# Miniprotein binders against q56419: the designs that were tried, part 39

Target 1, 326 residues: q56419
Amino acid sequence: MEGRTLEEVQEEVFKRHGVLVPKKELEDLAKALEEAGLLLTEKVEARLKEEEEKLKRERPMRLAGLSYPEGEREARAFLEAFRASYPGEGEEARVLLMPHLEPSRVPEVYGAALAALEKTPPPERIYLVGVAHRPLKEKAAALPVPFQTPFGPALPDLPALQALDALLPFELFNTPLAFREEHSLELPLFFLKGRFPEARVLPLLVARRSPELGEALKVVLRDFPGLLVLAVDLSHVGPRFGDTPLTRTLAEEARRRDLGFLERLAEGEPEAALAFLGANPTRIDGVEVVASLLPLLRERKGKVLAHRLDLEAPTLSAVGAGTLVL

## First folded at step 17 (miniprotein)

Design n2
Fold by ESMFold2, fold request of step 18:
Structure n2 (fold): chain B 326 residues (1-326), chain A 107 residues (1-107)
Amino acid sequence: as target 1 above (326 residues)
Amino acid sequence: TEEERRFEELFIEAWELLFLGYDSGNPEIMRQAIELFKEALEIAKRTGDPEREAAVLATLALAYYELGDWEEARKYAREALRIAEEKGIEYVIQYARRLLEWLERLG
């Protein structure tokens, strides 16, 4: 040999020809452009700092005109059309799992969430827990400001947020810019605010599992009762997510994994739901949220109202979405 | 310059839309990002800035890959690579080669 081990040669070949993970490629290219001075200049940094200060006052709509209508009348009609996409009945929810995927892709799944809300007494507040798509400084974060919607601002529940912050071993209000573009809060909030226009909101993001968050929320919910919403998507499969092209077999496996996960949650067995996913190749983006909220999910029985594995023909990929009431 | 300022604004906005479209699963948002990248590309060409031009081309290649238009992805990746190899722009070379290699595996 040329003084190199077989392992060194194999590693070199793997590194040059390894698997492409599209989200990581986007992040790495963006970072390389920032380092080259093409993406983050001193003027852009000043603007982002200014936006961060504005986000300490309010969170504007980012997806109006893109995922939902900007005007209130049109937004109301849009909301009702989604309800009509799910002809079934809902059930009362103390905990609701719903998607954050583009609503037009899974209208009946969002419709099922609306059906559940029809059976749910108006809550004083909603604990809305999404998935951070940008890095957080801590495992979880909140933004204690009004979130703008076509139905008016969703006001923060400041006393509940302050109580939550006081129970955590880290500053809860830690990464305002991460909320700027976060669709996992904005898209579900459109539906929640439309149905419960007077409810206050705790807008929460999870980046990495935090048992501390779940324990703290259990305590806060005793004094500040409300609706807990897990705003999460399910399986992500296919080339858009770094896999081989979707096949019938892979789609069937993804559906089984999504439904098996949801059904175990519906039985009040969140640890079993997580264990069921094991080394399963399907990526479920709700895992870190569920893992954080175990104390709130244990022993809560309920029902899966809807599921869809939405096929993306151009990318040979799919994303799963579901609606679960507990 | 004014053209440089406009390029930077377009490029940042387009990247923000690209991430938003990817994360939300909304292809129309990704198409809007692509239109802004195309405008930025024209500025980079007019100003004769090969690093900006190669960077936008590499980004367009990745954006088209994410939309499932793999023929356009190959086209932009090859052009990005050509400029980057000529001018020694290593991070573009890296990304364009990785994408082209992956696209070959997809067929």
Scores: ipSAE 0.555, ipTM 0.828, lowest interface PAE 2.5, mean pLDDT 88
Fold by ESMFold2, fold request of step 18:
Structure n2 (fold): chain B 326 residues (1-326), chain A 107 residues (1-107)
Amino acid sequence: as target 1 above (326 residues)
Amino acid sequence: TEEERRFEELFIEAWELLFLGYDSGNPEIMRQAIELFKEALEIAKRTGDPEREAAVLATLALAYYELGDWEEARKYAREALRIAEEKGIEYVIQYARRLLEWLERLG
């Protein structure tokens, strides 16, 4: 107005009036509807009980036909198309950071992960660490059952899971229902199982940082070596995430935060990567996983293979995704 | 009744899809949720249940907001608010007003 840009005026309005947090609004409305009896609490409980019983035997595909093809032949072609989206070479990974965002939004970032797997000797097992999108009873959890994929079941490494559970000050096998819809395991697993069909899996979720998990995993990896995968997304900016509309300045900041975080991890400096984010103003969701796994990330040097800040024009928002090998 | 059971099945499934679409960043899943919510809305209107109708309208408003279709979000939020104010459905009033105020800030 008085020489201010539209962007500056919009930012001032958001500062003055507070911010609607969209996921919390969904959660609060669903809870209110449940309390009003409109979500049929008895029927919901019965369905959840049935799903919990199923989850004691296996974790079925939830995103087949939605994020990836259900049929094996089509799934193999889909996987190869993603590899082709990344024209570069990978590097051998002892640790792989890859996204869990909808794959069609960041195809070359998943392709970079495939390129890294191409250079990685088939591991006996994969430690797959995702981000819990539903509450856990503890800081972290695992589900010791087969996860179904179009390439066949990804079998759990029960001895390694049991060894991990024994080292933790809490029950690792908690909150099975949190795994029912958890895309941060399912989406990366599609790519991992497609490339390593014989590898067993430790499917792990982090809700809140757990230094105990990292210390325990360091011990378990000594006796049960394998590939460590951090299945995390990066910046979340814009109104879909309770933020101001995306501007060039906000996008530049999100990219800077994403790349600075990844580059410090690639230097073997995970504490510096966390410190670089400060209060985490662009809401990188990998922070809790990295903070849990510090002992496994220190002094491990590597390379950032890919990064994208994916723009969501309708919501004036963006999500960052990256691929890092260590 | 059969209509009431159908509404309840649609509403639960639509909510599950809405959360899944939001969390995974997949707008096509959220659009599928919206189609189920619209079917549930038709049942609520047919059965003359204002709380069900207001609840589905509020949910549709929020779903359209999450997709970035803010004009549709305003439309559904205003209708939800009208019914909820008439019938004293406090949780819908609170959600609809908060969403409408936020949408005005977005322009």
Scores: ipSAE 0.688, ipTM 0.878, lowest interface PAE 1.5, mean pLDDT 90
Fold by OpenDDE base, fold request of step 18:
Structure n2 (fold): chain B 326 residues (1-326), chain A 107 residues (1-107)
Amino acid sequence: as target 1 above (326 residues)
Amino acid sequence: TEEERRFEELFIEAWELLFLGYDSGNPEIMRQAIELFKEALEIAKRTGDPEREAAVLATLALAYYELGDWEEARKYAREALRIAEEKGIEYVIQYARRLLEWLERLG
């Protein structure tokens, strides 16, 4: 089945092969615990409501001190170190595909993104499109509030967000709690804000492919030009994702899928990129984002700057990451 | 009680960290979750709440699985199963058994 989410692919693998899907196991256990009154208590509900109310004002850092430094000085040094990890030069980006994986796992891939940003004139706004790792009420969502970073708040472009909302057949500003801990926005935003401190941001999440989003964004981008950033990872293979331990064959397939996907995107053929993945057996997570943004990716030629399939040795699993400029 | 409150706080925070660590691919976050779960476990033991104890143990089993520590995962899953079977906590029984079966397949 073409155009499946990572989770859908995992579920299919489970159904077909009887392999444990870890994410589902987490969710199922959490649900069972909630039903038993051990997780979702009145107190938790009250807290979540409070957090939701706070999210009307700002999105605090969740990963500061965990994935990146909280302090600005240290954060700048962090950026420099990541940039240094990529020995090449970047290219000007109109569209940047970059990872949202834990930065320490793929430093040179983030470094490549930084290299591209060095060659990119400061945009007025950044359309940051991440992957929803939590359910959304709609196919896509936005959170129109400042996102905290070590470099100060990333301010939303409210006019552009409103313009986008007006063109969508669904409420864009849905599921604020899905943004609370969403790393697919927070991690790339760290790098983006560090490089472009004055850029406004449109933080967008995609849960499921939304052709409407791409069409709407195409219109919005005309009136509100900016840098489009796809914060997506690539293949997810190994036991953490329902496979057997990583083998040479599996790794080669993952790399083939990743690179084949990125190369077709680099040629301005996003439909071909999606088609190349077919059933997405290596579970590239960015497929729904790309599928949503087809109108913006068509005919844009670019370059793959970096790719890594990062082995998580303890789990014998690997995640692909790449940096693509268009 | 204060202990129950503390348990809930720890358990919820740990679960949040567990999801965050899993989704972000950051093992250190998952390790932090495990530490909080261990604190929660100690509370459950002290309060004599077998359901909470079994629940935390099952969760720890899964967390260790996500870290690739299959030995510890098995250990905690077995303990979860033991308590759950003793006390008739069906959902933990089912989960722990399933996890153990999977862990056996991984070797």
Scores: ipSAE 0.760, ipTM 0.912, lowest interface PAE 0.7, mean pLDDT 92
Fold by OpenDDE base, fold request of step 18:
Structure n2 (fold): chain B 326 residues (1-326), chain A 107 residues (1-107)
Amino acid sequence: as target 1 above (326 residues)
Amino acid sequence: TEEERRFEELFIEAWELLFLGYDSGNPEIMRQAIELFKEALEIAKRTGDPEREAAVLATLALAYYELGDWEEARKYAREALRIAEEKGIEYVIQYARRLLEWLERLG
């Protein structure tokens, strides 16, 4: 089937080859430990409930001091260093595709995103669409609260979020705990808030393709114009993802798929981009996001600013990242 | 007990970090998780809880696998399996065996 999720591809690989799927093994072990009463205790459940209640007010930083500096001054220096890592100039973006991978792994790709933002007039609002790395109750979700950053809180655009919710056949405001540690929003938001401190944000997560989301957003964008940001990674190959160690052939295939995907998006052909991936054998992360946003990506011409297949040498694995403007 | 409480706190925090590090692709976060698991392991040893000990050992094996430290992964997986077989902890036996089989295929 065309357009499988990363998880579906991993499950298929497991079924076909009996290969260890690391993510599934983590989840299965965690589940077994929970069932044994070693992880999810009554106390932990009570804590999670409290955290869920707190998420009704704000989303605190989770990756401050881990992936980026907590202090504003240090955060600004961090931002400037990332911008400096990309030697080129950016292009004005109406749609920005950027990574959510650990920034230190692909600094120039984030730098390219910053370069694009330099050429972009400050938007009133940012539609930030990330990938759900935890299960959602629905195909997509939003968290309508301030997200903390070193540059101050990123405030939600409540009117636009409400307008979006009204057009969806499901409840948009679902699964708040899925946002608690979701790096696919937090990491790009650091850079976005640093560049556009006054922009409101619509933090959105996609778990499964939702054509309804793209159609609804198309309508909402007419009344609530803004920058659309797709925070997605590309190929995931090697032993950490159930493959053999990275070879020249595997790396070339990953690059081919990454660039072929991005180039077709740059040509305004998102359906062709998805079709090009087929069963997604290199496990491109952003397929469900792109599949959800087809109405917003069609016929838009743009440019690929950066791409990297980043090798993690100890695991002989690699992750693709790219920056695209439309 | 206070030790049991501390174990639970460490173990859940470490698992949260492990998932966060894995998903974000940050090995330093996973290394932090490993340090917390090691502390939890020492508690399990002191309290004489073989199930908790085997569980942490299996988790450490997986964490080291995710970091590409195959030698340490094998070490912890073997120890997890040993304790689990001795005590009849089936879910750990199954998991540790699968992980060892995979590690053997990697070389």
Scores: ipSAE 0.765, ipTM 0.914, lowest interface PAE 0.7, mean pLDDT 92

Design n2
Fold by ESMFold2, fold request of step 18:
Structure n2 (fold): chain B 326 residues (1-326), chain A 107 residues (1-107)
Amino acid sequence: as target 1 above (326 residues)
Amino acid sequence: TEEERRFEELFIEAWELLFLGYDSGNPEIMRQAIELFKEALEIAKRTGDPEREAAVLATLALAYYELGDWEEARKYAREALRIAEEKGIEYVIQYARRLLEWLERLG
């Protein structure tokens, strides 16, 4: 092989021949099936339209029985088990970064978030900022309705949501269907509502960076103080994400980028954290959220409590998750 | 018909579970999607609908690929391709071929 490693040869082949992007292939096939009339018939379309109207009144649990228990007693036991998976102490948070990856994959990372919440005085409201996995009509969106949880409904902070909407140059409430199955809000909310049952919520999604959102939130937070939660994952590497097979070298790079990103955020240097990632070759998930929220992250120092790069042996892939308090 | 309604409900629910499992990183959700796709496949075979059969097979191939079971992905993709080529179902042909070519690179 003329002195090249197997890894180097594999990378050259993948670069030359293009890369299958698995989420795009799912999206393209689903679209083709819709165009062929196999997914959306008239009666199915009527049911989806009815569901959209229901989302204007409440957002039901989607992941109960899949990612967490549906019953309140079992849900409390589940929450306690996650806290126990992180034996350390937390620190008070004004801003919390936590994952939205399937909780069973990174239990100590969620446990670290619970440890931080133990040290955090109960807030009047939580600004919960997730990553949109379905298209939004704008750069960001909110859904001003109760989100059901095993611990009771998480009620929206309607005055704060209206104040936010009034400050933005786009409509905030115009994409309710995007929230229907959005795990980046539902999974963190389970933990947050379990610990802060009286807090109201601003459920927010970011699709693309919005400096306007960060500036507006800075204003709204002065009048409506609360806990800011960035519900984001970190590196995504390997074939499941359109990459070459995971190697020790790629995993080490992903860990280095995850920790370097988190550590720069912990020093109150969010611009440096983004610059450190450059073109973001390990596809850290939280970049658009952090870029939107720069005014709320500058000069705010804190600590990284936990990190895991969780390996997916069958797909030769990995996802990073972390817990940061500011 | 009742069989047609059942297929449509299964296929959409399975697709939503597939996206949810992919996005959340939860393989158990993806396995549940696969079980629903297999029920839908039975209906497509029973009703003699080759486009539905090929579509479900292509989707199963992609679901198994996403789950990391690349041998099953190849099997379903080849069967989808066989039916789609016989019946001229172009979008299935295109997706099955792309997946098979990628899987050969991954080995």
Scores: ipSAE 0.704, ipTM 0.885, lowest interface PAE 1.5, mean pLDDT 90
Fold by OpenDDE base, fold request of step 18:
Structure n2 (fold): chain B 326 residues (1-326), chain A 107 residues (1-107)
Amino acid sequence: as target 1 above (326 residues)
Amino acid sequence: TEEERRFEELFIEAWELLFLGYDSGNPEIMRQAIELFKEALEIAKRTGDPEREAAVLATLALAYYELGDWEEARKYAREALRIAEEKGIEYVIQYARRLLEWLERLG
């Protein structure tokens, strides 16, 4: 069964059950407001054009002071606190699956990622694959510019990015505005740059499954070895995502799907992991990323280091997060 | 006018924050968005623009829903619907009705 995106699952739930899909409601209202001339004005368009031009040079921090400290000293203390939240030891990673959820919600899961990084020799480059929360012109995209962090800029690996672009049937360097506020890259990059200050980065976004991306990356990794990082979340359940309030049954199902997905990945069976999710009724967010990277995940055995289903009490909703090393 | 410009700036920035907070799972970012929407609402009221007022009210209803404050969400949705029905703002009418119907199902 072809894996579904979070949005596709939400839309199906809406169609099938007449349940409000919150993200779609946001998007539909935003679109209606744009059509009414309230959200997209000439001034806003001019600003966006200017921001797009700036993104040709660098990607500034968006979540500094919101999700993590802006200052280097405070950022280092933040990093150490997250590491301390995970009581275990890590393992060497060639592939790291880690969350991109608000760090404060799942500190020990990020801590587990940091523990894995401590056991990982500093890579020359990091292939950071996030989830596009904004539309892309293509199935995947890259932004070949420095990403600002409290630890200094994360510099792009231009030779490796160019090699990747040359192997793809589409233009890799598309939709720069999609990177402007993309937390699925910014949040994991904070932790990665903090641990590997000298590593170059390939910041990649996946909107839709691209088998071509995985095949191309497999080739590029031969000439440009590095750490592969999948920055993905797991289940999204409850009213914020179109479900009824979280129940024991719903939480157990979310955990079952999260752990079943991660365990099959840890066994080196990514196709089995995707098949296990079926229609993805608990809306695991990382499906399109995993589906794109199958050639890199096959036959790689690893270990699940951490998992959490984090309850957001006010919304009676929960999000799953996990850390996996391969 | 300067007030219209300020409204537009606030409204867009608030929507950007709303999406950012929603996608990242950070309720504090969504609360920041709500504060900007409230400022935009006050401008819309002062300028006497019922479409902008209704639009912001509908947006606030959704933002409070995303925070799990269903009582405030209902309040703002009802107010949005009232103004929109009085002024014939169809897209807000449709949205506010749908949101209210959903909020009624949640309890």
Scores: ipSAE 0.759, ipTM 0.912, lowest interface PAE 0.7, mean pLDDT 92

